VH-VL binders against Radical S-adenosyl methionine domain-containing protein 1, mitochondrial (RSAD1). Designs and how they scored, part 24

Target 1, 237 residues: Radical S-adenosyl methionine domain-containing protein 1, mitochondrial (RSAD1), of Bos taurus (Bovine) (a5d7b1r34to270)
Amino acid sequence: APGSQRAALYVHWPYCEKRCSYCNFNKYIPRGVDEAALRRCLVIEAQTLLRLSGVRRVESVFFGGGTPSLASPHTVAAVLEAVAQAAHLPADSEVTLEANPTSASGSRLAAFGAAGVNRLSIGLQSLDDTELQLLGRTHSARDALQTLAEAQRLFPGRVSVDLMLGLPAQQVGPWLRQLQGLLRCCDDHVSLYQLSLERGTTLFTQVQQGALPAPDPELAAEMYQEGRAVLREAGFR
Key: E = the ipSAE of ESMFold2; O = the ipSAE of OpenDDE; V2 = 0.75 times the mean of E and O plus 0.25 times the DockQ between their complexes.

## First folded at step 16 (VH-VL; framework fv_fezakinumab)

Design w6 (from u5 with heavy chain T28K, light chain N34D; at its last look DockQ between E and O 0.85; V2 from the best seeds 0.00; counts 0 for: pae E 2.5 > 2)
Fold by ESMFold2, look of step 16:
Structure w6 (fold): chain C 237 residues (1-237), chain A 122 residues (1-122), chain B 111 residues (1-111)
Amino acid sequence: as target 1 above (237 residues)
Amino acid sequence: QVQLVQSGAEVKKPGASVKVSCKASGYKFTGYWMHWVRQAPGQGLEWVGWIYPKSGGTYYAQKFQGRVTMTRDTSISTAYMELSRLRSDDTAVYYCARWGYSWGFKNAFDIWGRGTLVTVSS
Amino acid sequence: QAVLTQPPSVSGAPGQRVTISCTGSSSNIGADYDVHWYQQLPGTAPKLLIYGNSNRPSGVPDRFSGSKSGTSASLAITGLQAEDEADYYCQSYDESLSGWVFGGGTQLTVL
């Protein structure tokens, strides 16, 4: 097929550590994951997709979805091995793993590196413990910063992070101070994204029922513009 | 073709430092992790650590934390290992080795340098 | 002491079969990390012999084979030849040490 010879591969991990209060697609909480069976399925799927698509070269691989850092490093390794058998996977290909702080200890990050990961995307979301609790996250701000430091030691210049804005009751000043503190730790990329209330999530229900104030769209827009200005002044994109 | 050329033998006194070089040729230097492995006279192989030349990221075996520094110069495709506060039991042949040939945990040390003898005495 | 245990020496006559064991633990081979084997001829650097438990790189004869089971791995050499006289090392990843580990080495003597 036209344009099928080269590709970037996205590998979706379907499970989360626990259900997010703000996100509907990450609803699976493992009660007993047969990782060996899932690993075999992912390997077969990758090989089948590459065979049927006619892709001959995979230029990058991204492990995303729920919480990919909950996967065993063996699963990441097996998928990469399968991709390399089914297509050309150049030695310098970018291999990114999306990780959350609670599932990304220094020893696990090193094992992911040994499996072939050479870039990380850290889902920090917030550096405020109250906001983390609101989002249903299992880590503290201290945990997040420690994980970021470990990641940057292993993957200097190859760690991206994200920070969420537009949370209920969030204010511009305190949020900008979070961002500025984060910039002292970052060495690659920072993503800002606005909370979107999704039907069927705990956070949506709490806002709908009046237990939390609705996010103010005008305030969120101000936060985004001010945050972008801070990032540009500090040399980030 | 694909080669790792290491610097020559060194003789050092206890307390000194040594810096061993490893020049890569015949492949994309920044595409492969570079490991260092040492072998004391009459003994087995011991892993020292790795550097990823593209990023400069490093990871050291616990035994060497605080005494080893790995660096690289991508413009001349050369990796370096510096070991400080040398002791007589650091006397060994120091090898650089490319982590390659496959992917995942099937990746292995597929290309080795000839080794650099570092002698620490008196 | 070596994290992976190998016999210090093995011997065999030309044409015979020898095996070299590599015994690990639940933090390395027992955690299903792959095992690699290296041959070191006298006075030379190690050379990759077997990777990923049982795979031969180009140029390695098929009389060399590897296997892994439980917490152990094995290198088999059939049709033993004088040129096979060398030291052999197994290697794996150890998650408790967060690093790569080698066996103590096995000296193969061809009688």
Scores: ipSAE 0.510, ipTM 0.780, lowest interface PAE 2.5, mean pLDDT 84
Fold by OpenDDE, look of step 16:
Structure w6 (fold): chain C 237 residues (1-237), chain A 122 residues (1-122), chain B 111 residues (1-111)
Amino acid sequence: as target 1 above (237 residues)
Amino acid sequence: QVQLVQSGAEVKKPGASVKVSCKASGYKFTGYWMHWVRQAPGQGLEWVGWIYPKSGGTYYAQKFQGRVTMTRDTSISTAYMELSRLRSDDTAVYYCARWGYSWGFKNAFDIWGRGTLVTVSS
Amino acid sequence: QAVLTQPPSVSGAPGQRVTISCTGSSSNIGADYDVHWYQQLPGTAPKLLIYGNSNRPSGVPDRFSGSKSGTSASLAITGLQAEDEADYYCQSYDESLSGWVFGGGTQLTVL
């Protein structure tokens, strides 16, 4: 039928608390961010995109980018309301929010639920503190597990976790143990991401200068293959 | 017709548990958060918690954490609230309420059950 | 005890205008969270009267109106009718409590 175009909407939050050592994206560290102004911009952008595209139905909304969990629940709510005003947003639409363990207390996660979020994507990256430090992350493995526990409690079966592989000096055995440990806290989805060294990043420089060993692509491949096998065996997609 | 049908009145002794049911009809049960609100006799409204039927996720007011359990059976579009270790001040009408008139914090409790009186007495 | 403060009672004659105030704080109304209003007739469950500060659900007469400013909200009823005699509750979200909060309720008497 005319006017029944469906779409998935992506909402980009451009700010992070800290730039990860491997990240080359154009992200900003907030310094006196006027969130109200940003909220208005996000609302206008979402509505404009929907109007221009002729989208009539939004089947999903994804809040991603830097660290969307740094946004106030009110900002997230405002965007969803704006989407619902511009297009049909079904009540059972999937609304996903990317979150970092450092910025996601249980109460804050609950507040996002109150805002309309019904799925979480946790940027865990590693369950090894040394690896986390290498990646420039500010949370510990303990923090990550705590966040996962809270997320699982609030959004059971609707928590996705990101795990990186192919890090400098990373070994297959220990990494698989990380994955297995993660599966004890996850029941929905695990995304495996191979590290890509990007020019201009801290990690790239460290490897180039010999401060860190270069990632082994063969080990990374092995991790990926075995990791996928473990996930399949555990019933993950 | 959208409606919430709650279970009948309950009389319980202190220390006991009570489980109230709320059957939804006329809408997609899994698409809306279900909240529970109680009202003591002659008193105001007090929020207890919510459950997201699609996932079964829950969040409770701090006051009730450790004593309240919210569940759902999606096959029969029914939400449940169980309150344990009952005391006299738990005597109240307990309402289930759909959260679904709009989006975000503009959303409100648009559909209410008729309430279930729970009386706790020695 | 209620996080949002309402007058315990208000009264008016038929045809008059009455207002019910709802006073919050910087962690709820003042933090720009929406205020909703509910009407509770004697012996019945609450009914949504106003949502999102000033919006009326279908079936609610236009003589009911809501407003919000600063840390407070207000419900106005014009052309007061006998059937308006009920309890009225404001409701919002409190970010410090991470939960929904209600006012203490206001009993409206039509004289």
Scores: ipSAE 0.603, ipTM 0.851, lowest interface PAE 0.9, mean pLDDT 93
ESMFold2 (binder alone), look of step 16: mean pLDDT 92; pTM 0.943

## First folded at step 18 (VH-VL; framework fv_fezakinumab)

Design x1 (from u5 with heavy chain W33R; at its last look DockQ between E and O 0.80; V2 from the best seeds 0.00; counts 0 for: pae E 2.3 > 2)
Fold by OpenDDE, look of step 18:
Structure x1 (fold): chain C 237 residues (1-237), chain A 122 residues (1-122), chain B 111 residues (1-111)
Amino acid sequence: as target 1 above (237 residues)
Amino acid sequence: QVQLVQSGAEVKKPGASVKVSCKASGYTFTGYRMHWVRQAPGQGLEWVGWIYPKSGGTYYAQKFQGRVTMTRDTSISTAYMELSRLRSDDTAVYYCARWGYSWGFKNAFDIWGRGTLVTVSS
Amino acid sequence: QAVLTQPPSVSGAPGQRVTISCTGSSSNIGADYNVHWYQQLPGTAPKLLIYGNSNRPSGVPDRFSGSKSGTSASLAITGLQAEDEADYYCQSYDESLSGWVFGGGTQLTVL
């Protein structure tokens, strides 16, 4: 029977510039990535999935995984074009791209917009340089804020920011100040993510070996509760 | 029928502001970015910027940053472009144009308004 | 000056083939951004003629064709007709300018 299904499509970009210390996902650090080949694969995969599933309408497309912002805007464009060929992709469909501050220049972000992206999810993670180093991030708090500013300029009202909580040695007070600082420059969407120590990660090993203190779940809970309160007070859903 | 109906011709003095309207019909107004393109008399086309009616998000060409404001009223499917601090070289036909027809970089300006002549003269 | 370069004018007799070139750079056409073409009849708004380098919208005759290579694009019109007399504009996206750009336009005269 012909399908009349509606769906949200997730497109996985498997590559990162660097593996985060906490990340246990199957991501690869590219060494001479044939992006053209990957583009073809992503296109075929998207079309095949849509064809086999019988999906007739795609309501949203999310580019995530490693660091999708490392992809060429042309790759993103090609996937969107392919989706539109295989199913109805309404013009008002939400098209979100995950981006890391390190990989997202203003010109590149603009090009993603030209490709059809209409929402950005910024992997900011922290506004503390020590924490960012702990997480294995290569960008600074300053870089993050610059990227955020560019994102907001290019995608007004369509920028989401990820902030982590419950890091080793992280305290509630300083973290709340980070959040409050973030809210002074971000009024779109903020997502709070509690750190989960995953076996096999660098961060896990460091904690296990006593190089870093174990995250305090009670402090993490407090951060989450207080953070939610701050967000609500600031008008966030 | 998909169409864009623009407001009438405007005559302004230097330093003044002008607001041009573009009413969309025949399609879902909020679903497509609305671009503005202008054309000086006897000259080529120049991109001004776009607005995404669904969110109200805007993106302007660097040349017009600080002088142009694009807005929309979704209740009446109308986009607006306001240009301030007008100069003589702002004299042009201003077009609203829908960005659509396809996805990715195949998106183009597939529907155009008839244009609004804005004349800036002392 | 337009970012994309077009000849200011071209001409042909009815039934002939004419081509309009659009020369860009490494930041637009050369960066593999799509080229679109618009036809503007005298006293009218532009009309989409070609999108995505070589695609024709519904209603556009197959006499019109587009191509792209390197940093340049081309619009070809075969079987030239009197009604084809118009201005033609190429358009693309420029990464360095972070914006859409047009050619200077080409006036096509049918002799």
Scores: ipSAE 0.389, ipTM 0.790, lowest interface PAE 1.4, mean pLDDT 92
Fold by ESMFold2, look of step 18:
Structure x1 (fold): chain C 237 residues (1-237), chain A 122 residues (1-122), chain B 111 residues (1-111)
Amino acid sequence: as target 1 above (237 residues)
Amino acid sequence: QVQLVQSGAEVKKPGASVKVSCKASGYTFTGYRMHWVRQAPGQGLEWVGWIYPKSGGTYYAQKFQGRVTMTRDTSISTAYMELSRLRSDDTAVYYCARWGYSWGFKNAFDIWGRGTLVTVSS
Amino acid sequence: QAVLTQPPSVSGAPGQRVTISCTGSSSNIGADYNVHWYQQLPGTAPKLLIYGNSNRPSGVPDRFSGSKSGTSASLAITGLQAEDEADYYCQSYDESLSGWVFGGGTQLTVL
């Protein structure tokens, strides 16, 4: 109906597989997860939010937070079913899932697609194994590239990634080669973001104790500017 | 009215290719996945694969990997299935079917084309 | 060959109740994926009869019902009518195949 209240829905998944060495916000590493109980809670939250808000039309759904690709595809399906029961969810709504390579195998990506996902946001961070280890990621560069290839087959034009800059000992040239290599595998959006050393993280402690060199802010600024130029030349935003 | 209108019957020789079309009307073509399902004479239903018209993303049953290609033209709301290197056991009615009616795993094949008979003989 | 197993035929007299079983495995019905049912009248395309285990789309009479338990599902038809003579297929998602699977089909004969 015309004039219906409209919204985009964000669904927060609170769990990660492992705490990243650089992240100290909105993460929980589970000792054990009762997925059925969490699924019921997410369904109730979605229904309650839609009822209280008076929203009649949901135009997009985004599954984010920790590592939403750790969720069962049944949980994603249940939330979408609940949203569609409580409001109008157009068949062409964008449904995005944030994923990490370790939890986003090809068979899992296909199952998320069957559950209703039609866009991916992949938390890549780096295509260098040493950098991935430094960041506490559980996947290799090869795993990441395999996941990207599978994602692009299933969701062509609908895969976005992120790439981190300003890591200890990182240099502009090698990092730009990573970015350029990544552009051959991406077809929607690439996000560049600078490492922030958060107090209380493993990475902060290592830098403070001298086990790793401090990040160079001038170098990070150069990497950002050069990276933006590369993205613009390739037609990315 | 929601409809899927398929191309007419085809007769092919072994080794040839066939391209079946499925034109959607009465709904937003890009909003729903389109599946292909075939039925050999006197046999049951067999899933071939799907295409999502909005993205062009596809997924094929393993049996058809390397022989099937699904495409679409969103400007005319039409999906296509092409099957190559045909053999006599590819003789079947090929249906397109919309994956819709609900969300999540409650989605089902809610709208079917009338089918396209493909006969492969020599 | 069918991933989901159905009896090849069932029969019943007008007014009676018949059931059609659909048995899957731990990678489909047993992994809690929904079961859908299709009716195929002679010489026609399949038609959605039951979706999401037990739901009837608009226009399907309430004498058709579906259920799911464990690794199996069932379609029940009460008040059997001559017009119900058709082939019936169950369908689900299979995570090991990453795709949709059908039962072998059940031919219903109305005596």
Scores: ipSAE 0.542, ipTM 0.808, lowest interface PAE 2.3, mean pLDDT 85
ESMFold2 (binder alone), look of step 18: mean pLDDT 92; pTM 0.946

Design x2 (from u5 with heavy chain W33Y; at its last look DockQ between E and O 0.92; V2 from the best seeds 0.00; counts 0 for: pae E 2.9 > 2)
Fold by ESMFold2, look of step 18:
Structure x2 (fold): chain C 237 residues (1-237), chain A 122 residues (1-122), chain B 111 residues (1-111)
Amino acid sequence: as target 1 above (237 residues)
Amino acid sequence: QVQLVQSGAEVKKPGASVKVSCKASGYTFTGYYMHWVRQAPGQGLEWVGWIYPKSGGTYYAQKFQGRVTMTRDTSISTAYMELSRLRSDDTAVYYCARWGYSWGFKNAFDIWGRGTLVTVSS
Amino acid sequence: QAVLTQPPSVSGAPGQRVTISCTGSSSNIGADYNVHWYQQLPGTAPKLLIYGNSNRPSGVPDRFSGSKSGTSASLAITGLQAEDEADYYCQSYDESLSGWVFGGGTQLTVL
């Protein structure tokens, strides 16, 4: 058989609370999810993939996709247990869970920690309530900051966040103030993501119909450049 | 080899604080959660909380919230538990325990310190 | 009282089989959280005996076994030996407390 094969494992959770106005990924809104059945399916898939691939060492696991923080901690634990049975999963492996502020209460985050999660990726997108509504997010800026504070208490130095740029009607100055405010609360990684208008999304249709201004790619490029400069000055990667 | 070495017994008065140490050796200290568990004389085991040494993150049982502080020094592979505003019913042996051996909810306390007796008396 | 209920004591003669029960609730064992077992010899720290309901760590004799059903778990010791005289604790995770819980302990006496 192959030598020591090393891998990072991505686990896709297929459900969201609500379809985001900008998201072009095929997502499902739950209608009475049978989580026990999904858990068994994910375990079987993980074990089968590792068996067929010949992977002997998994160095990190990432729970992503829709809203993985909607999953039961049992499901996260079961997948990690299955991976550890099928391959070597070192004790210091990075195990990341994507979380939405609305579904990520402190007691729930602690339960994910007990299940084996040791890093969080929190989908903030914006710290402006109007922008959050435009994006179809179900949380307020206040909710996001409360979740971030709780997450950093449980996983200090191991919480990443994302901030979106290039939204309709967005301006460089106010957006940079959001970023700088976020950096006072953030302790690991900040991802800057540019909005991409994809066919079949609510936001694309609103721009197409003239209900919202088209994003300005030159403005987005300026925001990215200025945002990168702010991150570098603050010592972020 | 793999072991947890705890600080010696302490005698304290009510209202004081105590800080217990737990030095790890023979494994990667930052790779495992460290839990604290106490046992009053002649009684069972009671979970106090955990610290993740890599990040310094902590989570405490509700009963101890506001009185316990867990810290660590990764340069000497040592975890600490400090309990403040001591009461006579805090008299117990305090154990550190590594949370490991497996993953998920199959993880367990696989390595224990020998315990530190804390006696609270007037 | 302890969140997980164990009998305070059990006894058996050398060579016999002994079982120790651990009864939880819908917020721990009944919510399908794993059960772990620890052995504590007099004057010593606890030692991991069974993890993940039924798995033995290296070095634990196969005469120790664990099982879980419904809201309860059980530790069985076959071929009882004098050195098995100890306290035994079950442990699980509890959703309501968002933390780890132990049974009250069972004192095993070898007759």
Scores: ipSAE 0.450, ipTM 0.750, lowest interface PAE 2.9, mean pLDDT 84
Fold by OpenDDE, look of step 18:
Structure x2 (fold): chain C 237 residues (1-237), chain A 122 residues (1-122), chain B 111 residues (1-111)
Amino acid sequence: as target 1 above (237 residues)
Amino acid sequence: QVQLVQSGAEVKKPGASVKVSCKASGYTFTGYYMHWVRQAPGQGLEWVGWIYPKSGGTYYAQKFQGRVTMTRDTSISTAYMELSRLRSDDTAVYYCARWGYSWGFKNAFDIWGRGTLVTVSS
Amino acid sequence: QAVLTQPPSVSGAPGQRVTISCTGSSSNIGADYNVHWYQQLPGTAPKLLIYGNSNRPSGVPDRFSGSKSGTSASLAITGLQAEDEADYYCQSYDESLSGWVFGGGTQLTVL
């Protein structure tokens, strides 16, 4: 019956401060972004989608894509309000925001909380500065840990962290130490992502030209297996 | 009926701590941020901070950083605000208030406790 | 001092229209953060009167209305009644302070 459907909503923020060396997604580097216009678009899109789909209840909202943490808290708030106008959005709905450490100060994270966010997904990616540079990230390992600490203070038990594996020249031992170090300060959720070299990316070109060694799939597999074991031992699902 | 029931009036000496409770009923306690607002006698309203009962996450006004601690017991749908190192200018009625009615910044404090008078005097 | 500025007092006769102003800045009302209004009767806790600039919660008479423009907001009360005698507070979020802020409050006297 129309209007009885439940759904999880994904909201895509298309902008990043900088394109990661490995990223092949359709993301844009903002050069004078009219956020007000984008906000309007996101609001209209969300409401239109919900109305057309007949969704009556939104179980969760996920802000992802480029770097949603670059959005103003007001933009996030406006979208949530729009969703709540178009469908039932329970107060205890999970509202997750992807955030990069570079754009996620404590006060800004708090502002997102004020906007309605109640869960954070931190794009940490690595705790090694050389690796972060290789990935084209603008934050340091220190920045990442600081962001994580703030996130955990504001949203305890509701912070997930992304950690990459299988990078060029990356070794199992050092990577496991990264993971173990991360687990000393993160006890909620850790996602392991294996690097995939994609055509058209800077990293792909660097590897192709021999500037960087090709990732070793066997090492990546070992990292993944050992990483999972470490996570299980630490009580992660 | 949605309501917030707060603990009784407190009288404290300077330097002491006070812990005010706020019991929620009539709604899902964990689903709403709980804010604390205080009002000195004859003065206006001042925001203290919030707690998200589902996670226990907190955020305090800068003025109260290091002195205020907000907690909750979800088993009894009760929020707590503890203020330490009390001084005379902390004398106020302290309110717990549910943050609800909408989403985002359109949310407002839609349910209030009756307030708890905390008097700090030598 | 309150971040949002309200007149300390306003008055009106029964049946009249009164307005209470709330002046903010570019970091709160001017940054398009919503303004809320609360009514506080003598000796009682505040009550939500207007939320989201101009919305009335259930049970609030339509003679109460809110508006926002630029860096300011306004509460209008038409058909003033004796029971409206109370303190009124505006509220918003301030991004520079990263927190909620209130006006200084306005005492409304019904003559």
Scores: ipSAE 0.444, ipTM 0.809, lowest interface PAE 1.2, mean pLDDT 93
ESMFold2 (binder alone), look of step 18: mean pLDDT 92; pTM 0.941

